# VH-VL binders against q5gan3, part 1

Every score and structure here is a prediction.

Target 1, 136 residues: q5gan3
Amino acid sequence: MDIKMQIGSRNFYTLSIDYPRVNYPKGFRGYCNGLMSYMRGKMQNSDCPKIHYVIHAPWKAIQKFCKYSDSFCENYNEYCTLTQDSLPITVCSLSHQQPPTSCYYNSTLTNQKLYLLCSRKYEADPIGIAGLYSGI
Positions, changes and structure headers below are counted from each chain's first letter, unless a header gives other numbers; antibody chains aren't numbered by Kabat.
ipSAE, averaged over its two directions, is called F for ESMFold2-Fast, E for ESMFold2 and O for OpenDDE. V2 adds 0.75 times the mean of E and O to 0.25 times the DockQ between the complexes of E and O.
[cut] stands for letters that were removed.

## First folded at step 1 (VH-VL; framework fv_romlusevimab)

Design r11
Fold by ESMFold2-Fast, scan of step 1:
Structure r11 (fold): chain C 136 residues (1-136), chain A 120 residues (1-120), chain B 108 residues (1-108)
Amino acid sequence: as target 1 above (136 residues)
Amino acid sequence: QVQLVQSGSELKKPGASVKVSCKASGYTFTTYAMNWVRQAPGQGLEWMGWINTYTGDPTYAQGFTGRFVFSLDTSVSTASLQISSLKAEDTAVYYCARDFEGSYYGMDVWGQGTTVTVSS
Amino acid sequence: SYVLTQPPSVSVAPGKTARITCGGNDIGSKSVHWYQQKPGQAPVLVIYYDSDRPSGIPERFSGSNSGNTATLTISGVEAGDEADYYCQVWDSSSDQWVFGGGTKLTVL
């Protein structure tokens, strides 16, 4: 696998897959505040993303969806596929921020079909989430 | 010791209401969705819906809206099913079951079932 | 609504292989889960995600899923395998879990 595919899959696994779902201490003010703080540290990024998705499923199961990645998502310049099954996901939605370092998130756990970004057409690796089937 | 323990059997008259409880232990209650499944005498398994244990939002399958209510008490890790205006057709064993491994890959832990009998 | 079709019963001799089918339109594009239910007991997950086995389930249990048919295969059948077996899929068009009608496995 090339460096782009390897890095994209590693980042996706580290930042967008949490299985089984960890519990953050109450001091983090919920799941997303803990996760997003960790993510910003890992990426050395001070930005507060408006929305972030986390899948609570084994990597093997998620990889299976990119086996049939035959659509192209122009906005992301990547191949993509709609998961055939709803997956347990946490939606982290930015509620407010206090510049420069404080981001505050709402955590919503739901079961949804989602659009996965895949590294290539067919037999690919997952590298991201474009959005939920319901449009969020 | 991951387990779901349900309340005991109920015998009710038509028009009454019943509340079935399902107490979780051995895992973090809010990490897994909780499903309700019904099995009428001589019939198979029928999915009634699920409740998001983190948000408290219920989702009902077709045919289980109105008289059926899913609720939670997260302080005691308990999910509940309430059925109002009971009919003879509600006679069944009711199961609670959690999603497998925090995922939508089936239901790995089931309660023992609660028999609800509706007769006049 | 999406329908899963199972044979109502399957009979097999001890030590032989039982095959229980689950038919559904384009079921090979879905993930199939299988449950075992013995009389008076709650169902037990025996196969998830087409072919994966939960901890504690013997290697004699295996699954496959392609086209319009998923199959639960039980090799070296034992008397203790007598039970009702149910297949299950998530139907994305209606956003609900769907169970098959169940198959009663009899070990003669």
Scores: ipSAE 0.005, ipTM 0.527, lowest interface PAE 15.4, mean pLDDT 82

## First folded at step 3 (VH-VL; framework fv_romlusevimab)

Design g13
Fold by ESMFold2-Fast, scan of step 3:
Structure g13 (fold): chain C 136 residues (1-136), chain A 122 residues (1-122), chain B 108 residues (1-108)
Amino acid sequence: as target 1 above (136 residues)
Amino acid sequence: QVQLVQSGSELKKPGASVKVSCKASGYTFTSYDMNWVRQAPGQGLEWMGWINTNTGNPTYAQGFTGRFVFSLDTSVSTASLQISSLKAEDTAVYYCAREYYDLFSGYSMDVWGQGTTVTVSS
Amino acid sequence: SYVLTQPPSVSVAPGKTARITCGGNNIGSESVHWYQQKPGQAPVLVIYDDSDRPSGIPERFSGSNSGNTATLTISGVEAGDEADYYCQVWDSYSDHVVFGGGTKLTVL
């Protein structure tokens, strides 16, 4: 299952946008463990994705990037665009798991350009993240 | 418990208007979008569109623009469908349905109202 | 426009297995959801994301989706399973919800 293909704009807003970035209680082992625990509360048959991205920017700013998306990402069967600006992002990387019940994540804050997946509708709302811009 | 309760059946003459309401309870209303689905007598399910419960912005399927208006009253957790200039072909059961979301889920509808029958005849 | 094709009716004897198909071009790349509708009642979600069951749906209900066909399978069919069954996808091209035409399951 490719989550980037199947999450609509509301799901993307709920699961991948966190602005301003929240602080989870000390009972959670870091940001990503707190976030993934919350998201798991909404899931049935929860999975441990290897990586999850969270953008810390206003939704309206993120929507703007999709207004002129005219590139097509074949792997995702969606229109996509590279953000012109770097955005504050938390990268949640799977560290340890005991499937299906426990998933432990490392939290990494970064400031990166990213590839947004945009709805094929005329409104072109953001619906996912294809990846981070690679740069050396 | 999560529940959607719709308003009662309506009998209308052609040219009148009708408003169907859908009251949500047992969850945070603005966290889930609301879909509208129509079913004409003896026919299948027909998707009419959805409304973003956070922004109030509606999206209509082809064939449901102009006479059909989706709206919200977030203070009472209620979504509404208004049909103006009613025609005989608007006779149907109208359902509201909550859009289910999950990290890995597509667009599905996990909670449905009981339906509101709208009959348009002389 | 994306179209989902279902047989209009399927008949099955009690205790046997019913299979209801939903045809669509490359539907195996989409998430398929299934609804059960009994006469005079609202639809009930019985399978989501191809093969997952909501809480309260018995294990007799299962789903699969590959290539051009998604299938709802009901094993050990009971009289109470008589209903219309609808498949549904989100069409990524139009960003619209699409329903199949429905299949009436009769338990004889």
Scores: ipSAE 0.000, ipTM 0.518, lowest interface PAE 15.0, mean pLDDT 81

